# Miniprotein binders against q9bqp7, part 40

Target 1, 240 residues: q9bqp7
Amino acid sequence: VPQNWFPIFNPERSDKPNASDPSVPLKIPLQRNVIPSVTRVLQQTMTKQQVFLLERWKQRMILELGEDGFKEYTSNVFLQGKRFHEALESILSPQETLKERDENLLKSGYIESVQHILKDVSGVRALESAVQHETLNYIGLLDCVAEYQGKLCVIDWKTSEKPKPFIQSTFDNPLQVVAYMGAMNHDTNYSFQVQCGLIVVAYKDGSPAHPHFMDAELCSQYWTKWLLRLEEYTEKKKNQ

## First folded at step 25 (miniprotein)

Design Ln8
Fold by OpenDDE base, fold request of step 28:
Structure Ln8 (fold): chain B 240 residues (1-240), chain A 82 residues (1-82)
Amino acid sequence: as target 1 above (240 residues)
Amino acid sequence: SKIWVYVTITAPSPEELYEIVRRIMRLAFMHGGETIYVEIEGNRALILLTLPTEEEAEKFAEEVRRLLEELGLRVTVYVERE
């Protein structure tokens, strides 16, 4: 049990959009302060076993591609991910945002992969928006807040070359999602709360993406795990 | 302290693999454990899970081996010893 328990949901907020909510998705810029990001917390609190698996994968890839080949591969994966997020932002943004839709960004296997998911996405509330949890002292940049199949979700878009049919195949992504959710639910920049999460794994070959829906109960379970990771991070930093 | 267990499986098809992975995850849960990570590559899976005690880990390992032997599938179960 976390020593510093904090609720993931804010009882003072509603999940219903206020009629006064602007039709334009929120895009709050990330302020780089001394406050740790969700990603940093998760990276620095991985278990020995998780690190082992990642290093094993890395060594295998280096053996196959060479060191330079692996660097190139990593750079390419990063670029593909960035382009995918840019494409999604363009797709999910209101048409009036004159971002020249680079038609080339829309022609990817990843975009093809998520088409069936996008059909169920509506009511976009935020895109690439910063969240801050003032009490727990962490920040993050969430990909999307929208309705999925009629349920308001924090949506995290991921790219993969390997099948991820199970939520457990997404490593710490569920923790990231609930961390963003908990921060958003207590961030004064947001007038609403979210109770569900969605991880979407898009595939390069255009095969149907895997959606991993997280209901309020599952979010609460992962939230407890997130709090433990945050406490571990905080303790490690005090001892440095 | 949690006991860490690695399970590797090869199945004839992805569909069969996913079914077996689900069964193993359920078994871990029944032993009071948790699945931490599942890696899928082709017809192979690596499952990282935790169990509450060494005794439960050994029981789990035996059950997994028996299950996979009955199916005629190859499995490796590694229990990390402290």
Scores: ipSAE 0.824, ipTM 0.938, lowest interface PAE 0.5, mean pLDDT 92
Fold by OpenDDE base, last read:
Order: sequence, then structure tokens, then C-alpha cells
Structure Ln8 (fold): chain B 240 residues (1-240), chain A 82 residues (1-82)
Amino acid sequence: as target 1 above (240 residues)
Amino acid sequence: SKIWVYVTITAPSPEELYEIVRRIMRLAFMHGGETIYVEIEGNRALILLTLPTEEEAEKFAEEVRRLLEELGLRVTVYVERE
């Protein structure tokens, strides 16, 4: 049980959009500060077992590709992910911003992979928007807040070359999603609340993406785990 | 303290693999455990899970081995010792 419990949901906020919600998705810039990002917290609080699996993967890849080949591979993966997010932002943005769509960004296997999911996405409220949890003292940049199949979700888009048919295949991504939810739900820049999460794993070959929907109950379970990771991070920093 | 368990399986097809993984995850849950990570590579899966006690880990391991043997599939179960 976390020592410093904080709720994921804000009882003072409603999930119902107020009529005053802007038609344009929010895009709050991430401010560079001393506050740790969600990603940083998760990376520095992995279990020994998680670290072992990642190192095993890394060593295998180095054996197959060589050190330089592995560096190139990791660089390419990063670039592909970035381009995918840029393409999605372009797709999900209002039509007025469409003037300079690089058609080349839309011609990817990853975009093909998510087409069936995009059909169920509507009511975009935020894109590439910063969130801050003032009390718990962390920040993040969320990919998307939108309705998926009629439910308002924090949506996180991921790229993979390997199948991830289970939510457990997404490593700490569920923790990232709930961290963003909890921050957003208590960030004064947002007037609404989110109770659901969605992880979408897009594939390079254009095969159908796997959606991993997280209901309010599952989000609450992962939120507890997130709080424990945050406490561990805080403790480690005090001892440095 | 949690007991960490690694399960590696190979199946004839991805569909069969996913079903077996689901069954193993359910077994872990029935033993009071939790699935932490599932890696899929072709027809092979690696499952990282936790169990509440060494006794439950051993029971789980035996059940998994029996299940896979009945299916004629190869499985490795490694229980991490403290």
C-alpha cells in the first residue's frame, strides 16, 4: 500500500463535457523543469527482473546486429515512433490544420495498422498535451484524449515490430497511461475528467493494431502500482 | 515477498500460443499470483509472473508442466530463488 495515497479520480470534476469545451483539442506545452517525467520515474524504478529481461533483449540484439547496428536500429525505432505520432496528430487534428500534411507520413504500415481503431475514435479533447500533478510532483506528455467507442480515454499510441496481444505485453505502458490520467484529472488546465485508458499497439507491417482498453477499475489497480513506483523514485532521489 | 517465475513455451501456431498463454495466466491468478510481462516472438512466449509463496510457485510449476505435457508441447518453468 502506498504511504502517500492520492486518488486517481477527482470527485470535483465531471466526465460530462461542459458546453464551454473548446472545439479545438488542447495542446499544452511541456515546460522544462526539475519535476520528473512519468517516463523517467518508470525507467528508474524497474524491478531487477524487468531490467534483466531488457538487458537480455539488448544483448541478443547486439549479438545479431553488432554494436553499431544496434545503435542504428534503436535510432530508427525512435524515428519511426516519432513519425507515427506526428502522423496521428495530423489525422486527429481539426481540418483547418491540414494544409501542410506530408502525405509521406500517412503512407506507413503503422497508420494502416490503426485504421480500424481510428474509426472508433471521436471527440478529440487533447493532442500531445502536457499534464502536471502538482501534489504528487510529476509531469507527462500525453498523446491523446478522445472518445473510444463512446468512452472518454487517455489514449497512448505505441509502435511495435513484435505482437503485443496482451496488456501485459506492453510492459509499464499501463502505468504511464494511469499516471497521465491522474495528473490530468487534477491539472487545473483541464476542466474535465477521464476514467478510462487505451493503449494502441501499431505494427510496422500494417497488421491490425491491438487495442488494450482499461476501464475505471483496471485504471485504479494500475494507479496503486504507479504510486508505489513514484514513492520508490522519491526515496531513491533522497538517498542520492 | 513475491516469488518470481519465468515460463517459456513454444506452440505450433500463434493462435494456439495465445490460448496457452491465457491459460497459464489464469493458473497464476488462481494461485494468488500476477502476470507481470508477456513477450511474444513468433510461436514462442516468455511469461514473467509472481506468486505469493514458494509453495504456490511449485504447485503452479507442476500444473503448467502437466498442462503442456498433455498438449505435447515444450515448456520451461524457472522459479527464481532468493
Scores: ipSAE 0.823, ipTM 0.938, lowest interface PAE 0.5, mean pLDDT 92
Fold by ESMFold2, fold request of step 28:
Structure Ln8 (fold): chain B 240 residues (1-240), chain A 82 residues (1-82)
Amino acid sequence: as target 1 above (240 residues)
Amino acid sequence: SKIWVYVTITAPSPEELYEIVRRIMRLAFMHGGETIYVEIEGNRALILLTLPTEEEAEKFAEEVRRLLEELGLRVTVYVERE
């Protein structure tokens, strides 16, 4: 039960998509580094049980690969994710970016994995765009705002080497999505709002990606959990 | 106020595994619990859940063990004490 409840949706803002498609998706630069990011809040507020599972996995990997091998593995996973996000931004951008596309960027199992999802994505409103919740005092960088199967969504793209067929397999991703959504819906840089979310998990081997659609009710449920994580973070930082 | 429960299962195939995971998540919901995390690795799953009380957690754990026994499958259920 959060002590300072705040609505995820803005009743003073239109929840209808703009009938006209903007020619260029919004890309608000990330400028503030004194207030916490969504990912920092989530990392700093993991439960003991989640930390234990991550540490156990880390130790197994270190046993398998050695410390240097594990370090290289995690670096490669990070780079693959970065490349995937760059490719998606390029694919979803207007035609003017086609001359700058690196063909190596588009040649990956992850991109193949997501192709069937991209066919259902249209009306891109924002790409790699900063959001800020001035009242709750947090920032984020959302991946994409676009229509998925006719519903305007905050879309979060993820890479995975393991199957994630359940939304519960995506760890804190639903919290990221609703945190970005809540910030965007109350950010003066945006003239519209979004009530749905989508988490898309792409696979290294090109297997079909798993979409995890979040309707407004599910988003509201995760929003409550996000508010609790943000409160926990704020309390910890006050005591430091 | 939360009781953490870990369930580890192995199934003969991924499709059977996913169905068993769904059944376990439904059982948790019926006991007032919540599924927090599901890790899938091959034909193996780890399910992390919370239940509202130790009594509900133990009832849930017994039902999960019985479910997997009826299927002839191995399961480990660990109820974390606070």
Scores: ipSAE 0.680, ipTM 0.892, lowest interface PAE 1.1, mean pLDDT 88

Design Ql25
Fold by ESMFold2, look of step 25:
Structure Ql25 (fold): chain B 240 residues (1-240), chain A 100 residues (1-100)
Amino acid sequence: as target 1 above (240 residues)
Amino acid sequence: SPEMAKELVESIEWLAKEVEELLKMGDPWYAIWMARLAVDFAEDTGDPELIAKVELLLAEALIKAGDPRAREIIEKAKKIAEELGSPELIEEVEKVRKKK
């Protein structure tokens, strides 16, 4: 149980659009400062077991690929993820005109993997947008806020290379989503709130992505876990 | 290396407890993801009892999600339990099979 509970939802805000909502997706710039990011909080509060499993996974990959092979593998995974997010932002932006585009940006198995999901996405409210929880003092950069099958969601896009699970994308993804949600709901740069989450795992081979929908109840349960991680982070900083 | 093997087993057991909590929370999809990770690490141990136990946990998550792939996983765990001759593990396999 967190010692300092704080609600994930803001009763002062609507989760529905109205005439005053912006028609162009928000893209709040991320300001790097002294307050911690969601990913930093999660990384620095990993359990001993999570750290051990990450090191074990790294050791197996190095044994299989060699040190140089592992460096190339991780660099390629990072670049493919970056390209994937850039492509999704381009596809989902209503300001995109049909101009000559970089075909390599839109050609990937990951983009093929999410096509059926994108057909159900509408009403994009934010893309690659910073969030700050002004009371709990943390920041993040969310991927997307949009309707999925009629429900407004914080959407997180992640890549997964089959057949081996990529351990970093597995441990804390739901906590990351709800942390962004809570921050957005209490960030004065936003006039609306979101009560649902969606995690979309795209596959390198183009296999159909699976949408993991998180309703308000499930988000509230993960929010409690996020608050515990944030409390642990704060205590750790006091001792450093 | 013996200490590393012990820590691996303990970490897999910790991960299995996390999967059980996710199932109790009503998130079988994320439980499946975490259980697949547990199975992957368990296979590296070469410990058939541990492998079967985490496979049964994956099967429980698949059943709760309504995923028919649970049948294959239960059969794998059943074969391991029978080869080991473990009465406890055989009973665990049957309990999961009956939930189907």
Scores: ipSAE 0.769, ipTM 0.905, lowest interface PAE 0.8, mean pLDDT 86
Fold by ESMFold2, fold request of step 28:
Structure Ql25 (fold): chain B 240 residues (1-240), chain A 100 residues (1-100)
Amino acid sequence: as target 1 above (240 residues)
Amino acid sequence: SPEMAKELVESIEWLAKEVEELLKMGDPWYAIWMARLAVDFAEDTGDPELIAKVELLLAEALIKAGDPRAREIIEKAKKIAEELGSPELIEEVEKVRKKK
């Protein structure tokens, strides 16, 4: 159990925006500072088994695709993920007109894959927005905060090419979501809080995306795991 | 290479334990993702008993998520268990099948 337990939820906040909330989704800029990001904490606290499996996966991919083929594959996965997030931000932003959107950006299997989920998304509160846990001293950049089927969620968008799971995109995703949630709930840039999470896996071929909903109880269980990883990170940096 | 093969098996077993914990936490959907990863690495070992065991874990996660694809996975594991002639593995297959 963590030595320095801290609650994920803030009792001083409501799930609903107060009268001072803007009508446009928040997009807090990520500022450069010394405090670690969620992704750095998770990467630096991978178990020996996670590290071994990641290296094994890389070696298999290189053997199958060649060195150049692997570089091309990983570059394409990264670019497609970036384009997907850009498209979603554009679709969900009320400030962007249809004529300002790149039609090629909207023409992808991944966007087709999430259409049925987007119909259930409303009340967008934040898009591509920085969060900082001012007490626990970590930062992140969350994808989206919106209602999904009436529940306010931190939403993480994920892409998948079904036959070859990208191992980095599999490890620790629920911890990433709850770390953003806890940071948002204790960040003075936000006037509300979020108690649920949603991970959406979109498919390149346009097959219906899988929504993975995490209720408050499940988020609290993952929060405990996140606190242990943050504690481990802090101890490693004290000893270096 | 013998030490690498042993470490691969140990890492798959670690991953299988993670899947079991996720099922216990009540997150069968994330357990499916992690179980599929375990199956992928287990196939790399060429160890049919290990493959069948992690496939049964994937099937259990699929059942808890209400995913009908569990049937295909159970049949794969059943075929392996019968080819091995392992009474313990055959019993484990039947235990998972009856959860459907």
Scores: ipSAE 0.788, ipTM 0.915, lowest interface PAE 0.7, mean pLDDT 86
Fold by OpenDDE base, fold request of step 28:
Structure Ql25 (fold): chain B 240 residues (1-240), chain A 100 residues (1-100)
Amino acid sequence: as target 1 above (240 residues)
Amino acid sequence: SPEMAKELVESIEWLAKEVEELLKMGDPWYAIWMARLAVDFAEDTGDPELIAKVELLLAEALIKAGDPRAREIIEKAKKIAEELGSPELIEEVEKVRKKK
């Protein structure tokens, strides 16, 4: 049980969008501060087993691709991920804010992969927006807040080049999403709260993306796990 | 090294426990992802018993998700169990099959 329990949901906020919410998606800039990011907390609190499996995977990939091949692969994965997020931001942004859609960004297997998911996405509230949990003292950059099939979700977009995912993107994904939810729900820059999460894994070959929907109950369970990771991180930092 | 082999097995067993927890939590989707990782690493060990165990966990996750691919995974685990001649593993395979 977390020593410093804090609720994921804010009882002072309603799930209903206030009519005063801007029609334009929020894009709060990430401020570089001493405050740890969600990603940093998760990375610094990986289990010995997670660390071992990541290293084992890396070694296998180096054996298959060579050291230079693995570096190239890693660089390509990051570049493709970045381009995919940029393309999604462009697609999900209001038309008036659409900078000239680089048509080249839209011609990807990843974009093809998520088309069926995008059909069910509406009511975009935030895109590439920073969240801060003031009490628990962590920050994050969420990909998207939108309605998926009529339910307001924090959406996290992932890319997979191979049928076997990049292993680093597999561990703790649910924790990342709920950490963003909890921060958003208690960030003063947001007037609303989110109760659901969605992880979408896009594939390079254009095969249909897989949506993972997390309801409020499942999010609450992962939130407890997140709090434990945050406490572990805080304790480790006190001992440094 | 034998030490790395041991750590690999221990890490796979850890993944298996995580999958079981995810199944208890009611997240079959993420359980499938974690179970696929467990299978992939178990194949590196060459331990058929470990492979069959994590394949069964994958099958359970697939069943809970309503994924028809569960059938193929169950048959794979069954074949391994029969080849090993493990009555316990055969029983576990049948338990998973009955959940479908």
Scores: ipSAE 0.792, ipTM 0.912, lowest interface PAE 0.6, mean pLDDT 91
Fold by OpenDDE base, fold request of step 28:
Structure Ql25 (fold): chain B 240 residues (1-240), chain A 100 residues (1-100)
Amino acid sequence: as target 1 above (240 residues)
Amino acid sequence: SPEMAKELVESIEWLAKEVEELLKMGDPWYAIWMARLAVDFAEDTGDPELIAKVELLLAEALIKAGDPRAREIIEKAKKIAEELGSPELIEEVEKVRKKK
């Protein structure tokens, strides 16, 4: 049980979109401060088993691809991910900002993969927007806040080149999403709250993306795990 | 090294426990992802008993998700159990099959 319990949901906020919500998605810039990011917290609090498995996977990949090949592979994964997020931001942004759509970004297997998910996405509230939890003192950059099948979600977009997931992007994904939810729900820059999460895994070959929907109950369970990771991080930093 | 092999097995067993927890939490999707990782690493050990165990966990996750691929995974686990001649594993396979 976390020593410093904090709720994921803010009882002072409604989940109902206020009619006054701007038609334009929020895009709050990430300020690089002394405040740790969600990603940093998760990376520094990995279990010994997670660290071992990641190293084992890396070693296997280096044996298969060589050191230079693995570097190239890693760079390509990051580049593809970045381009995919840029393309999604362009698609989900209001049309007035779309005059400069790089059509080449839209011609990807990843974009094809998520088309059926995008049909169920509406009411975009935030895109590539920073969140800060003022009390728990962490920050993050969320991909998207939108309605999925009529439910307001924090949406996290992932890319997978192979049917086997990139192991680094597999661990703690639910924790990342709920960390963003909890931060957003208590960030003064946001007037609304989110109770659901959605992880979407897009495939390079254009195969249908897999949506992972997390309801409020599941999010609450992961939130407890997130709080434990945050406490562990805080303790490690005090001892450094 | 034998030490690395031991640590690999321990890490796979940890993944297996995580999968079980995820199933209890009601997240079969993420359980499937973690179970697939467990299977992938178990295959590196060459331990058929460990492979069968994590395959069964994958099958359970797939069943809970309503994924038809569960059948194929159950059959893989069954084949391993039969090849090992393990009545305990065969019983576990049948237990998982009955959940479908």
Scores: ipSAE 0.795, ipTM 0.913, lowest interface PAE 0.6, mean pLDDT 91
Fold by ESMFold2, fold request of step 28:
Structure Ql25 (fold): chain B 240 residues (1-240), chain A 100 residues (1-100)
Amino acid sequence: as target 1 above (240 residues)
Amino acid sequence: SPEMAKELVESIEWLAKEVEELLKMGDPWYAIWMARLAVDFAEDTGDPELIAKVELLLAEALIKAGDPRAREIIEKAKKIAEELGSPELIEEVEKVRKKK
């Protein structure tokens, strides 16, 4: 159990009526500061087994592609992920005009992969928006807050080049989502609360993405694990 | 080296325990994702017993998620168990098959 437990949900917001959806999703800019990001906390608290497996995966990829080939592969994966997120932001922004977006952003296997998911997404409240947990002192940049099949979710979009590049950035995805959720629920820039999460892994070949839905109970269990990681990070920083 | 091979096996076993915990938490989808990682690394070991054990764990996760592809994974593990002639592993395959 964490030494300094803190609730993932904010009781003050649960006793207020929800505001109507704004016509423009929130996009809070990320501020540079000293407090750690969610991804930094998770990277700095990986177990020795996670580190070993990730390094072994990298060495296998380098053996297959060569050192320069692996660097180009990872650069291309990053660029394709960036393009995917840009396309999703364009698709999910209801005020967006066709003239504001590059047509090539919308043509990808990744977008094809998520079409069946997108039909169930509505009520977009935030896109590519910063969150800060003012009490626990961490920040993040979440992908999306929207309803999925009628439930308001923090949604995280991931890409995968099925099947080979399966492992990159796969550890701790649920912890990342609940950390963003907890921060948003305690961030004065947001007037609503979210209790569910959704992780969507899109495939380059257009194969149907699988929605990984996390209800409030599951999110609470992952929240406990996130608090342990944040506590471990804090102890590491005290020791410098 | 022998040390690297041992660390790989231990890390796969660690990952298998994480999969079991995810199943207890009621997250079979993420358990599937982690179990697929375990299978992928287990194939590097060349240890057919370890490979089959982790494949059975993947099958259990697929069953709990209601994914019909569990059948194909169970058949893969069954073939390994028969090739090894391991009555214990054959029994484990049938236990997982009955859960389907």
Scores: ipSAE 0.795, ipTM 0.919, lowest interface PAE 0.7, mean pLDDT 86

Design Ql25
Fold by OpenDDE base, look of step 25:
Structure Ql25 (fold): chain B 240 residues (1-240), chain A 100 residues (1-100)
Amino acid sequence: as target 1 above (240 residues)
Amino acid sequence: SPEMAKELVESIEWLAKEVEELLKMGDPWYAIWMARLAVDFAEDTGDPELIAKVELLLAEALIKAGDPRAREIIEKAKKIAEELGSPELIEEVEKVRKKK
């Protein structure tokens, strides 16, 4: 049980869209400060087993591709991911921004992969927007807040080259999502709250993306795990 | 190295525990992903018994998700168990099969 328990959901916020919901998705810039990001907290609190598995995966890839090949591979994966997020932001942005759509960004297997998910996405509230949890002292940049099948979700988009989980993208993803949810629900820059999470794994070959929907109960369970990781991070930093 | 092999086994055992916890939490999708990782790393050990065990764990996750691919995974585990001549593994395969 976390020593510093804090709720994931804010009872002072309604789930109902206020009539004043901006027609334009929020895009709050991430401020560089001394506050740790969600990603930093998760990376610094990985278990020895997680670290070992990642290192072993890396070694296997280096054996297969060579050191330079692995660097190139890593760079390409990062670039593909970035382009995919940029394309999604463009797609999910209001039509007025459509004139600036690079058509080349839309021609990817990843975009093809998520088409069936995008059909169920509506009511976009935020895109590439910063969240801060003032009490728990962490920040993050969330990909998307939108309705998925009529449920308001924090949506996190992931890319996979193979229909197999990439070890780097699968570890702690649920924790990342709920961390963003909890921060958003208590960030004064947002007037609404989210109760659900969605992880979407897009595939490079255009095969149908996999939606991992997390209901409020599952989110609450992962939130407890997140709080434990945050406490571990805080303790680790005090001892440094 | 024997040390690396030990660490690999310990890591696979950790993944197996995570899968079991995820199944208890009611997240069969993420359990499937973690179980697939366990299978991939178990294959690196070359230990058929370990491979069969994590394949069965993957099968359990697939069953809970309602994924029809569970059948193929169970048959794979069964084949390994039969090749090993392990009555214990054969029994475990049948236990998982009955959860369908």
Scores: ipSAE 0.723, ipTM 0.883, lowest interface PAE 0.7, mean pLDDT 90
Fold by OpenDDE base, fold request of step 28:
Structure Ql25 (fold): chain B 240 residues (1-240), chain A 100 residues (1-100)
Amino acid sequence: as target 1 above (240 residues)
Amino acid sequence: SPEMAKELVESIEWLAKEVEELLKMGDPWYAIWMARLAVDFAEDTGDPELIAKVELLLAEALIKAGDPRAREIIEKAKKIAEELGSPELIEEVEKVRKKK
């Protein structure tokens, strides 16, 4: 049980979307502060087993691709992910803010992969927006807050080049999502609350993306795990 | 090294526990992802018992998700259990099959 319990949901915020549908999604810039990011907390609190498995995977990939090939692969995965997020931001942004859509960004297998998911996405509230949990003292950059099938969700977009997921993107994804939810629900820059999470894995070959929906109950369970990771991080930093 | 092999087995067993926890939590989708990872690493060990164990966990996750691929995974685990002649593993296979 976490020593420093804090609720994921804010009882002071109404679950009702405030009728003021912001015509424009929020995009709060991430401030470079001494405050740890969600990703930093998760990375520094990985289990010995997670670290071992990641290293084992890396070694296998280097054996298959060579060292330079693995570097190229990693760089390509990163670039593809970035381009995909940029394309999604462009798609989900209001038409008036459409910078010249690089048509080339939209012609990706990843975008094709998520088309069926995008059909169920509406009411975009935030895109690439910073969240801060003031009490628990962590920050993050969330990909998207929108309605999925009529439920307001924090949406996290992932890319997979191969049917076998990039192992780094597999660990702790649910924790990342709920960390963003909890932060947003207690960030004064946001007037609304989110109770659900959605992880979407897009595929390079255009195969249908897999949605992983997390309801409020499941999010609450992952929130407890997140709090434990945050406590571990805090303890490690006090001892450094 | 034998030490790395041991650590790999321990790490796979850890993954298996995580999968079991995810199944208890009611997240079969993420359980499938973690179980597939466990299977991939278990195959590297060449330990058929470990492979069958994590395959069964994958099957359980698939069953809970309503994924028809569970049948193929169960049959794979069954074949391994029969080849090993493990009555315990055969019993586990049958337990998972009955959940379908």
Scores: ipSAE 0.789, ipTM 0.911, lowest interface PAE 0.6, mean pLDDT 91

